VH-VL binders against q8ixk2r445to577. Designs and how they scored, part 195

Target 1, 133 residues: q8ixk2r445to577
Amino acid sequence: FFGMLQNKGLTDYCFDYNPPDENQIVGHQVILYLCHGMGQNQFFEYTSQKEIRYNTHQPEGCIAVEAGMDTLIMHLCEETAPENQKFILQEDGSLFHEQSKKCVQAARKESSDSFVPLLRDCTNSDHQKWFFK

## First folded at step 8 (VH-VL)

Design v60 (framework fv_traxivitug)
Fold by OpenDDE, second read of step 9:
Structure v60 (fold): chain C 133 residues (1-133), chain A 119 residues (1-119), chain B 107 residues (1-107)
Amino acid sequence: as target 1 above (133 residues)
Amino acid sequence: QVQLVESGGTLVQPGGSLRLSCAASGFTFRKYYMSWVRQAPGKGLEWVAYISSSGSTIYYVDSVRGRFTISRDNAKNSLFLQMNSLRPEDTAVYFCARGYSKGYYFDYWGQGTLVTVSS
Amino acid sequence: QSVLTQPPSVSVAPGKTARITCGGDNIGSKYVHWYQQKPGQAPILVVYYDSDRPSGIPERFSGSNSGNTATLTISRVEAGDEADYYCQVWDSSSDHVFGGGTKVTVL
């Protein structure tokens, strides 16, 4: 699966990543922004290693969850996907983070009407359902 | 060391044409969307045109549509703005600005080049 | 046809805090970016995605966005902070939209 990773509940919002430096693409938070399909910042790939890859830049980035955190942060992809980079995109659309045993949810950014994907307890909320478009 | 250097701005009569250039360096040009943003003397910033990394997607502000053409040469790390049928209200400093995609921020700007349209 | 409204000017004493507002209908649902521009110079990104700060921009610069108002906050204002500041968003119908700009004067 590849393309825009769009949220079902938060209509028209997609995974978005815009590192401030193309030579340093890691360490920043993945956000949600309106799906526009125009740009590399909304292009992601779900791999056989259960990675969510940001493939538009080299070296390739993979979304990770750091210990004790609930945000999605870009790390470098590795030959063997580390545990904190493994996600299961389930048939029902839920995006499950294996290590934390939580689901990725479209959530409101603190003190803002903007949005970010955050790890939350898994529910049947459409805000926890994702699909590639 | 991202650099954007505009050129081509000069005095031109109404109805005239002018081509602006932007030379990019210090980054992988072909990976970024680019825009032109202009600023009339003593006025604010106004987005003018947008072009995707590949050049396949282009957008213009309404006031310049049909008159201006944004293009890029990724092999030469260059951005262009062909301006035809120029009007006095087109008088402005034209900035080359780098962005990742449509709708996002411009993280780097050139110093701009002044275009003056006057009889 | 999004319109971003900024106050034309803000005056602040050195060491104090300047707040520059950017008003827009439901602007909190959009990401707001801020640029600093000094006379004769190119704009410089100082805040992006509401509150993120580019490398090299001092922590004195911060941003927030909620409801109908985004705010750029400059704490411990210095003389060098005197400049025009512009907010910017993206709109599906208007593409890139800038505020009218705010001239910050350091007294």
Scores: ipSAE 0.011, ipTM 0.622, lowest interface PAE 9.7, mean pLDDT 91
Fold by ESMFold2-Fast, scan of step 8:
Structure v60 (fold): chain C 133 residues (1-133), chain A 119 residues (1-119), chain B 107 residues (1-107)
Amino acid sequence: as target 1 above (133 residues)
Amino acid sequence: QVQLVESGGTLVQPGGSLRLSCAASGFTFRKYYMSWVRQAPGKGLEWVAYISSSGSTIYYVDSVRGRFTISRDNAKNSLFLQMNSLRPEDTAVYFCARGYSKGYYFDYWGQGTLVTVSS
Amino acid sequence: QSVLTQPPSVSVAPGKTARITCGGDNIGSKYVHWYQQKPGQAPILVVYYDSDRPSGIPERFSGSNSGNTATLTISRVEAGDEADYYCQVWDSSSDHVFGGGTKVTVL
C-alpha cells in the first residue's frame, strides 16, 4: 500500500513529513497537516515488514517510536526492521505499534488546534483509523 | 556560521530584466531548500519562489509565475532569481532565505538586496 | 488568496506581556511560524510550528494557535524585543503566506 495516509476521524488530515532536504531525512517528528496532494512530504508506503516508509528521498526513512515516547520520529530504514519501526495496519484501519502495544491517534498538539500523530491506548475511535488514498 | 549574502539589486525600468544572486556559506548548501522572499519599502514580507535541494521542485507565487525563474548551483553554493518583465510593484528588498523542506518555515535569512522598478 | 490579519502596532511597558495576534479563517488547523525583524535587518525565526522555539530564543517567547487566531506572546518584555513581528503559514492554496506585520513598541 502507498499514498497519502489519511485519518478517518480527522477527515482532511494526512501524515506529513518535511525533512530539511533529501539528504537529511531523519531525526524529525512526523506531523499531521491538511491533505493537499502537493507532493513528496505526504507520500508514504506500508511495507511487508510492517514499516511506514518515506520513500521520496534517499536514503529511505522509516517511522519509529522511541521507548517511553509517544511521538512518531523518522529513522533510517534497516535491512531487517527493528521492533520500534513496526506498525500493524489492521483491517479496521488502526495502526498498532507492536513494541509499545499502543495505537497511532490523530491528536491535538498541546496549546493549539494543530494536529500530530501520537501513540495512545487503543480504542475504537475514528481518530485512530487510517487509510491510504 | 550560516551566512547568506544577496547581490544584484539596482534601479531598472518597467519591462526590464535583472538577475539576483545569493552566496551561501557556513552550511551544506546542497542539503537545503531555498527561497526568495521580498519586502516592498515600508511594507510586509511576501514569499516569491522556492526551490528544492536538488532543483527538481520549484514553486512561485502567482504574481511572478512566468516572469521570474529561480535556480541554484550547488557546486558554487549559489541561489539565483532571474527577473523578467519587471513591474513597478516588483520594487522591494529581496531576501534569500533557507527553507525547511518545502519551505514550511525559514530559519536563516540574508540581509537583502534592493530592486527598484521605476521609470 | 489567503490573508493573515495582524494588528499594525502593539505598545507594551517593560516587564509586561505583549500579545500579537494573527487572524485567519481556520488558522488553528494550520501550523503558524513567527519572525522578528528589527529596522535594517533580516528577519529571524522566533517561534515555529505554533509553539516551538529555535535554540537561542528566550522562553519568554511562546505561541498558541486555536480556531481563527494564532498568538505570539512575549512575557517580561525587554527593550530589545522592540521590532516588527510577522506570522506565516504554509498554505497549499497560496503556498506561503505572511501576515501584514505588527510593530511592537516598548515604552
Scores: ipSAE 0.018, ipTM 0.648, lowest interface PAE 7.7, mean pLDDT 85

Design v62 (framework fv_traxivitug)
Fold by OpenDDE, second read of step 9:
Structure v62 (fold): chain C 133 residues (1-133), chain A 119 residues (1-119), chain B 107 residues (1-107)
Amino acid sequence: as target 1 above (133 residues)
Amino acid sequence: QVQLVESGGTLVQPGGSLRLSCAASGFTFSKYYMSWVRQAPGKGLEWVAYISSSGSTIYYVDSVRGRFTISRDNAKNSLFLQMNSLRPEDTAVYFCARGWSKGYYFDYWGQGTLVTVSS
Amino acid sequence: QSVLTQPPSVSVAPGKTARITCGGDNIGSKYVHWYQQKPGQAPILVVYYDSDRPSGIPERFSGSNSGNTATLTISRVEAGDEADYYCQVWDSSSDHVFGGGTKVTVL
């Protein structure tokens, strides 16, 4: 699967990554932004290694969850996907992070009306359902 | 070491034409949206136009539509602004700025080039 | 056609905190970016996507955005922080929109 990764509950919002430095694309938080399909910032790939890959830049980035965190941070992809980079995109649309045993949820950014994907306990909320478009 | 260097700004009479250039370096130019942003003397910033990485998507501020043309040469890491039918209100420092896509921020700016439209 | 409203000027004593507001209808639903510009210089991105900070920008610079107001906060203000500050958003009808700018004077 590849393309825009869109949230079902938070309609018209997609995964978005826009690092300020292309030479250091890692370490920044993945956010949600209105789906616009322009540029590479909203293009992601779900790989056979269960990565969510940001592959429009080289080296390629893979979404990771750092220890003790609930945010999605861009890391470099590795030959073998590390445990903190493994996600299961299930048939029901839930995006499950294997290591944390939590689901990715579209959530309000702290002190903002903007939105970010965050790890939360898995629920039946549409805000935890995602699909590629 | 991202660098953007504008050039071409000069004095021109109303109704005249001018072509601005922006030389980009230190990044993969072809992967980024680029914009022109201008600033009239003593005034604020005003977005003028942006162009997508491939050049397939272009938008202008209303006041310049039909008169200005934004273009790029990815092979030469260059951004251009062809300005026709110039007006005194077009007088400004013109900055080229790097963006990612529509709706995003400008993470790098050139020092600007001054365009003065006066009789 | 979004309009972003900034106070024309903000004065702050060294070591104190400056707050620059950017008002707009439901601006909290949009990502706001902030730029610093000193005389004769290019603008510099200091805050993006409401509260993210570019590498190299000191932690003294922070941002927030909710409701109808975005705020750039500069803590422990230094003389070097004296500059014009602009907020910016993207609007579906107007594309990139800047605020009018705020001149921050360090007393």
Scores: ipSAE 0.014, ipTM 0.633, lowest interface PAE 8.0, mean pLDDT 90
Fold by ESMFold2-Fast, scan of step 8:
Structure v62 (fold): chain C 133 residues (1-133), chain A 119 residues (1-119), chain B 107 residues (1-107)
Amino acid sequence: as target 1 above (133 residues)
Amino acid sequence: QVQLVESGGTLVQPGGSLRLSCAASGFTFSKYYMSWVRQAPGKGLEWVAYISSSGSTIYYVDSVRGRFTISRDNAKNSLFLQMNSLRPEDTAVYFCARGWSKGYYFDYWGQGTLVTVSS
Amino acid sequence: QSVLTQPPSVSVAPGKTARITCGGDNIGSKYVHWYQQKPGQAPILVVYYDSDRPSGIPERFSGSNSGNTATLTISRVEAGDEADYYCQVWDSSSDHVFGGGTKVTVL
């Protein structure tokens, strides 16, 4: 399914990807921003391969986490999703990253006024629960 | 290495005034939000006031607004709390605390200085 | 503007798990931080942003925050964990609010 990926705890915030250059959509960090309901930068698709796809720009991007990192960044999608691009959206709303065995949490970016999704130990917290609108 | 040292606590009569100081060392003081948190004898923690890194943003708990003034001197790595019109319920150990992430939480605390407001 | 409710005390045997709750209206929408205070000492930060640990705090300390209740969990409790524990949030009105504190006694 698809839509805006909203946080249960940080109620007004959604996954947002606003690449600086629409012709080079990979390599930048996914952020959280006030949900605006207009799709665009907040429109994501959750696929049968457990990918979170960003299809607003070309080429299609897939959210990934590099080994040893905790930030979500945009990678190019592959025909067969690699482990670092697989997120299990569980029935309780938790978003489990298979390779790291951690959950995606809405977090405040260090020393800034912005929020970002980060990998954290799974704790059943509302800031770790997500749903598509 | 981070160190916060409070001073100035003493016995004061109700209605009196007192100025507390906090000397900071081991970090770049001018980059951090700072707060005063107090604790009455045998009671819990109560946030009192915070001040932004530049000194431009200041907030107080309702019970001290208009009576207490928080200020800082970044050149001297010092935080202050001017307390006026003191009441018995202001009796507490006053802690200087360093705020991180724009003061969302307190990662380092001083040892505290005791203020007693009594006859 | 919020009020945070903690149980006044929790007793736990060495090696067992202590759970300290922090109740607040819609606290799951706020980030909760936890402090440990031993008698005669300043508080120290043990858990921040619901579940993160500062360097030097053992993994036995963990946190969660859902709905109206945040919880600090101390696994494999040691005698040295005996202390008062406080939860804290930064409210949207720019107020820092502390819970009343929970005295953890290790028997």
Scores: ipSAE 0.492, ipTM 0.853, lowest interface PAE 2.1, mean pLDDT 89

Design v63 (framework fv_traxivitug)
Fold by ESMFold2-Fast, scan of step 8:
Structure v63 (fold): chain C 133 residues (1-133), chain A 119 residues (1-119), chain B 107 residues (1-107)
Amino acid sequence: as target 1 above (133 residues)
Amino acid sequence: QVQLVESGGTLVQPGGSLRLSCAASGFTFSKYYMSWVRQAPGKGLEWVAYISSSGSTIYYVDSVRGRFTISRDNAKNSLFLQMNSLRPEDTAVYFCARGRSKGYYFDYWGQGTLVTVSS
Amino acid sequence: QSVLTQPPSVSVAPGKTARITCGGDNIGSKYVHWYQQKPGQAPILVVYYDSDRPSGIPERFSGSNSGNTATLTISRVEAGDEADYYCQVWDSSSDHVFGGGTKVTVL
């Protein structure tokens, strides 16, 4: 699977990654923003190793969750995907982070009413259902 | 080091035409969305036009649509704004700005070039 | 058609906290970005995506955005913070919208 990773509950919102410096594309938080249909900063690839890759500039950019955190951040991809970079995209559209045993949910950003993908306890909410467009 | 350098601003009579240029250096220009943002003397910032990295997607603020044309030359690391049918209300400092995702935010700006439309 | 409302000016004493508001209907559902502009200079990005700071911007700058108001907060204000500050959103109906700007004077 590849394309724009869209939320079922927030139908106009897509995974988005757009840090200020192209030479330092890792270390920043992945956000959700209005789907613009142009690919680029909203183009991701789901791999056979259960990675979500940022494909625009470097296929080595992989979404990760650091221990004790609930935010999704960009890391460098590794030859063998580490557990913190593995997300199980299930048949029902849930995106399950096995290491934390939590699901990716469209949730309100801290200090903001806008949305970001965060790890939350798994539910049947449409805010936890994702698909590639 | 990212640098954006605008040029071309001058005094033009109403109804006249002018072409602005922006020279980019210190980054891979062809990977970035670019915008023109203007500021009338003593007034605030106003977005004017936006162009995608490939040049295939272009947007304009309503007040300049049909009169202004944004373009880019990725081989020369240059951004352009062709301004036609200029009006006194187009008088402003025009900034070249590096934009992201249709200009979600502008992380680097040039120093600007002053366009004065007056008889 | 989105309109962002900023107070035209804010006065603050050195070492105190300045708060610059940006009002807009349902602005909390949009990402707000903030720029600093000193006389005769280009704007500089100081806060993006509501609360994130670019490298090189002091921790004294912070942001928040909820409901109908976004706020840029400058703590422990210094003379060098005196400038015009602009909020900005990407609005799908009007593309890119800037607030009218707030002149911060450090007295």
Scores: ipSAE 0.098, ipTM 0.708, lowest interface PAE 5.2, mean pLDDT 86
Fold by OpenDDE, second read of step 9:
Structure v63 (fold): chain C 133 residues (1-133), chain A 119 residues (1-119), chain B 107 residues (1-107)
Amino acid sequence: as target 1 above (133 residues)
Amino acid sequence: QVQLVESGGTLVQPGGSLRLSCAASGFTFSKYYMSWVRQAPGKGLEWVAYISSSGSTIYYVDSVRGRFTISRDNAKNSLFLQMNSLRPEDTAVYFCARGRSKGYYFDYWGQGTLVTVSS
Amino acid sequence: QSVLTQPPSVSVAPGKTARITCGGDNIGSKYVHWYQQKPGQAPILVVYYDSDRPSGIPERFSGSNSGNTATLTISRVEAGDEADYYCQVWDSSSDHVFGGGTKVTVL
């Protein structure tokens, strides 16, 4: 699966990554932004290694969740996906983070009008359902 | 207990060849990027090359490209650096270092092996 | 083709605070990592991702990064902190880059 990763509940919002330096794409938080399909910022790939890969740059980035955190951060991909980079995109649209055993949920960023994907306890909320478009 | 142990460093004449080895233990070697970093006597650190976990992705610092070859044997938990056409400016302690994906940093280093290129 | 600039040396009295800077264009938007190296020894990671500290590294070691300057701060400096310190940044277009290193002398 590849393309825009769009949230079902938060209509018209997609995974978005726009690092301040294109030459160093890692270390920043993945956010949600209106789906526009323009440029590389909203292009992701779900790989057979259960990665959510940001593959518009080399080296490629993979979304990771650091220990004790609930935010999605871009790391470098590795040939063997580390545990904190493994996600299961379920048939029902839920995006499950294996290591934390939590689901990715579209959420409002604190003190902001912006949105971000966050790890939360898994529910049947449409805000926890995602699909590639 | 992560351990990296370099070997192979010795005196060699300009134009000569040398192969460095790094023996890794205490972690799943095949899951990590690895790099060589060198340090000339009395000088700073210089990244030389890195190789992905499977070996499919390799990069070199410009000054060694075409002369050095980084490789790995995951079955033997070993990292290698084949150095050809050696130059005096290649004289350095060569460290093997484990790479981490978060902003790519080096969390573990070997003690290094000294390569001296001199006539 | 980023260049990381460190002061060649920093002197500090025991118990005081040492600050080692690493300058670079828009370095605040990049990950900065720090290594300690004592004579004849391998480098040791002391700070990564600007301000994270590896296990086993004393809390006296801290890092910050903003604008054009990253800083390694060593509080309550001890004699054993005397070493060379290197900042490092990964740049996907120009390889890994180390600063020139800073020699910290404990007076």
Scores: ipSAE 0.024, ipTM 0.664, lowest interface PAE 5.5, mean pLDDT 91

Design v64 (framework fv_traxivitug)
Fold by OpenDDE, second read of step 9:
Structure v64 (fold): chain C 133 residues (1-133), chain A 119 residues (1-119), chain B 107 residues (1-107)
Amino acid sequence: as target 1 above (133 residues)
Amino acid sequence: QVQLVESGGTLVQPGGSLRLSCAASGFTFSKYYMSWVRQAPGKGLEWVAYISSSGSTIYYVDSVRGRFTISRDNAKNSLFLQMNSLRPEDTAVYFCARGYRKGYYFDYWGQGTLVTVSS
Amino acid sequence: QSVLTQPPSVSVAPGKTARITCGGDNIGSKYVHWYQQKPGQAPILVVYYDSDRPSGIPERFSGSNSGNTATLTISRVEAGDEADYYCQVWDSSSDHVFGGGTKVTVL
């Protein structure tokens, strides 16, 4: 699966990544933004290694969750996907982070209409449903 | 200890040219998008141009397109703004600023350099 | 063609709360950033991505963004908070846009 990773519950919002360095893409947080398909900021790939890759630059970035955190941060992809980079995109659309045993949820920033993907306890909420478009 | 230091601002006549420089230190310059932002005397901030880390992506505010050229030398940790066909309305303090693409914000700014275009 | 509208000035007594608004059409759907600028100084980022705060910026500074209005809130205002404050938005279809700025005066 590849393309825009769009949230079901938060209509028209997609994974979005905007690193300050177009050639060094790691270390920043993945956010949600209106799906526009312009540029490379919203192009992701779900791989057989259960990675969510930011597949626009080399070396490729893979979304990771750092220890004790609930945010999605871009790391470099590795030959063997580390545990903190493994996600299961379920048939129902849920995006399950194996290590934390939590689900990726489109969450509203406090006092904001802006959104970020955050790890939360898994529910049947459409805000935890994702699909590639 | 991120530092951005602009230079090159001076008095120039309308139609003249000027090249601004920004010396960056305290961070890996080559990893960041950079922008020029200007502020006319007693006025607000206006974004002028930005350039990607590699220089492959450049954008200008409409009012300067065709006249201004943003460039960078990553080896020298320097950002430049070549300004041609200067107009009185280009009179401003010009800031270099470190930034992020789309959702763009500027997390560090220089003190600015004053460009005065006047006959 | 987005325009960000800020009040020209806001006055606040020390210890009180200042609120600086930034109006824009559907601005809530965009990320808003805020800068503080004192006379003769470089702007300083005080809030980014609507409500995030850079390291070193006091918790007194907070941001919100909803609907057509973003707001920078400065609680427990101090004399040192007197400055111009600018909101800024980036739109994928627009140039970078700054608000007109708000002069905050501490009475």
Scores: ipSAE 0.170, ipTM 0.769, lowest interface PAE 2.4, mean pLDDT 91
Fold by ESMFold2-Fast, scan of step 8:
Structure v64 (fold): chain C 133 residues (1-133), chain A 119 residues (1-119), chain B 107 residues (1-107)
Amino acid sequence: as target 1 above (133 residues)
Amino acid sequence: QVQLVESGGTLVQPGGSLRLSCAASGFTFSKYYMSWVRQAPGKGLEWVAYISSSGSTIYYVDSVRGRFTISRDNAKNSLFLQMNSLRPEDTAVYFCARGYRKGYYFDYWGQGTLVTVSS
Amino acid sequence: QSVLTQPPSVSVAPGKTARITCGGDNIGSKYVHWYQQKPGQAPILVVYYDSDRPSGIPERFSGSNSGNTATLTISRVEAGDEADYYCQVWDSSSDHVFGGGTKVTVL
């Protein structure tokens, strides 16, 4: 699958990656922003290795969650996907992070009404349901 | 180090045409969304048009749709705005602005070029 | 069609704090960006994504965004901060929308 990774509960919001420096693709948090279909920073690919790839630049970025954290961070993709970069997109639309045993949820940014994807205990909430558009 | 330099602004009569240019330097132009934003004398900022890094996605404000055409030449690091059927209400300083990858905000702006539409 | 409301002017004494508001329906669910424009000059980005600051911008500039109001805060105001300030959002229905601008006067 590939396209804009959109949330079922926050229907207008998509995965979005906009690093401050075009030459340093890694190290920054993935956010949620209004789906606009405008370009490369909302375009992701779900691979057979269970990666969520950001294919805008070479080398390609892969979404990861560091141990003990709940935020999704952009890492460089590796030839063999490490456990922290593996997400199972399930039939019900849930996005299960294998290493942490948690699900990706659309959530409010701390102290504001802006939104970010965070790891949370898996529930059957529409805020944990994702699809490619 | 990032520089955007607009040119082409001049006096034109209503119904006339004009082409604006923006020369970019100091960054990889082909990887950025670009916009034109205008400001009428003594008034606030108004977004006019944007174009994606490849040139495949283009949007305009309603008031200029069908009259203005935004385009780019990535090999020459240049952005253009072709303005047709100009109206007195189009009188403004026209800025080219860089939208970092996402295109949602403008991190660098040129100094602007003044377009005056008057008889 | 989104409309962003800013006060036309704000006056502040040197060394004090200026607060510039940007009102909009459910603006807290959007990301707000702020620009500074001095007379005869191009705008410059001073705050993006509600509260982040470009590397060249002093820490005196900060932002917040919640509910129906976003705020740009300039602490320890200097004479050189006198300028027009614009808020801006993007959404799928209105594209790029700028507020009307606020003239900050440092007396």
Scores: ipSAE 0.006, ipTM 0.578, lowest interface PAE 12.0, mean pLDDT 84

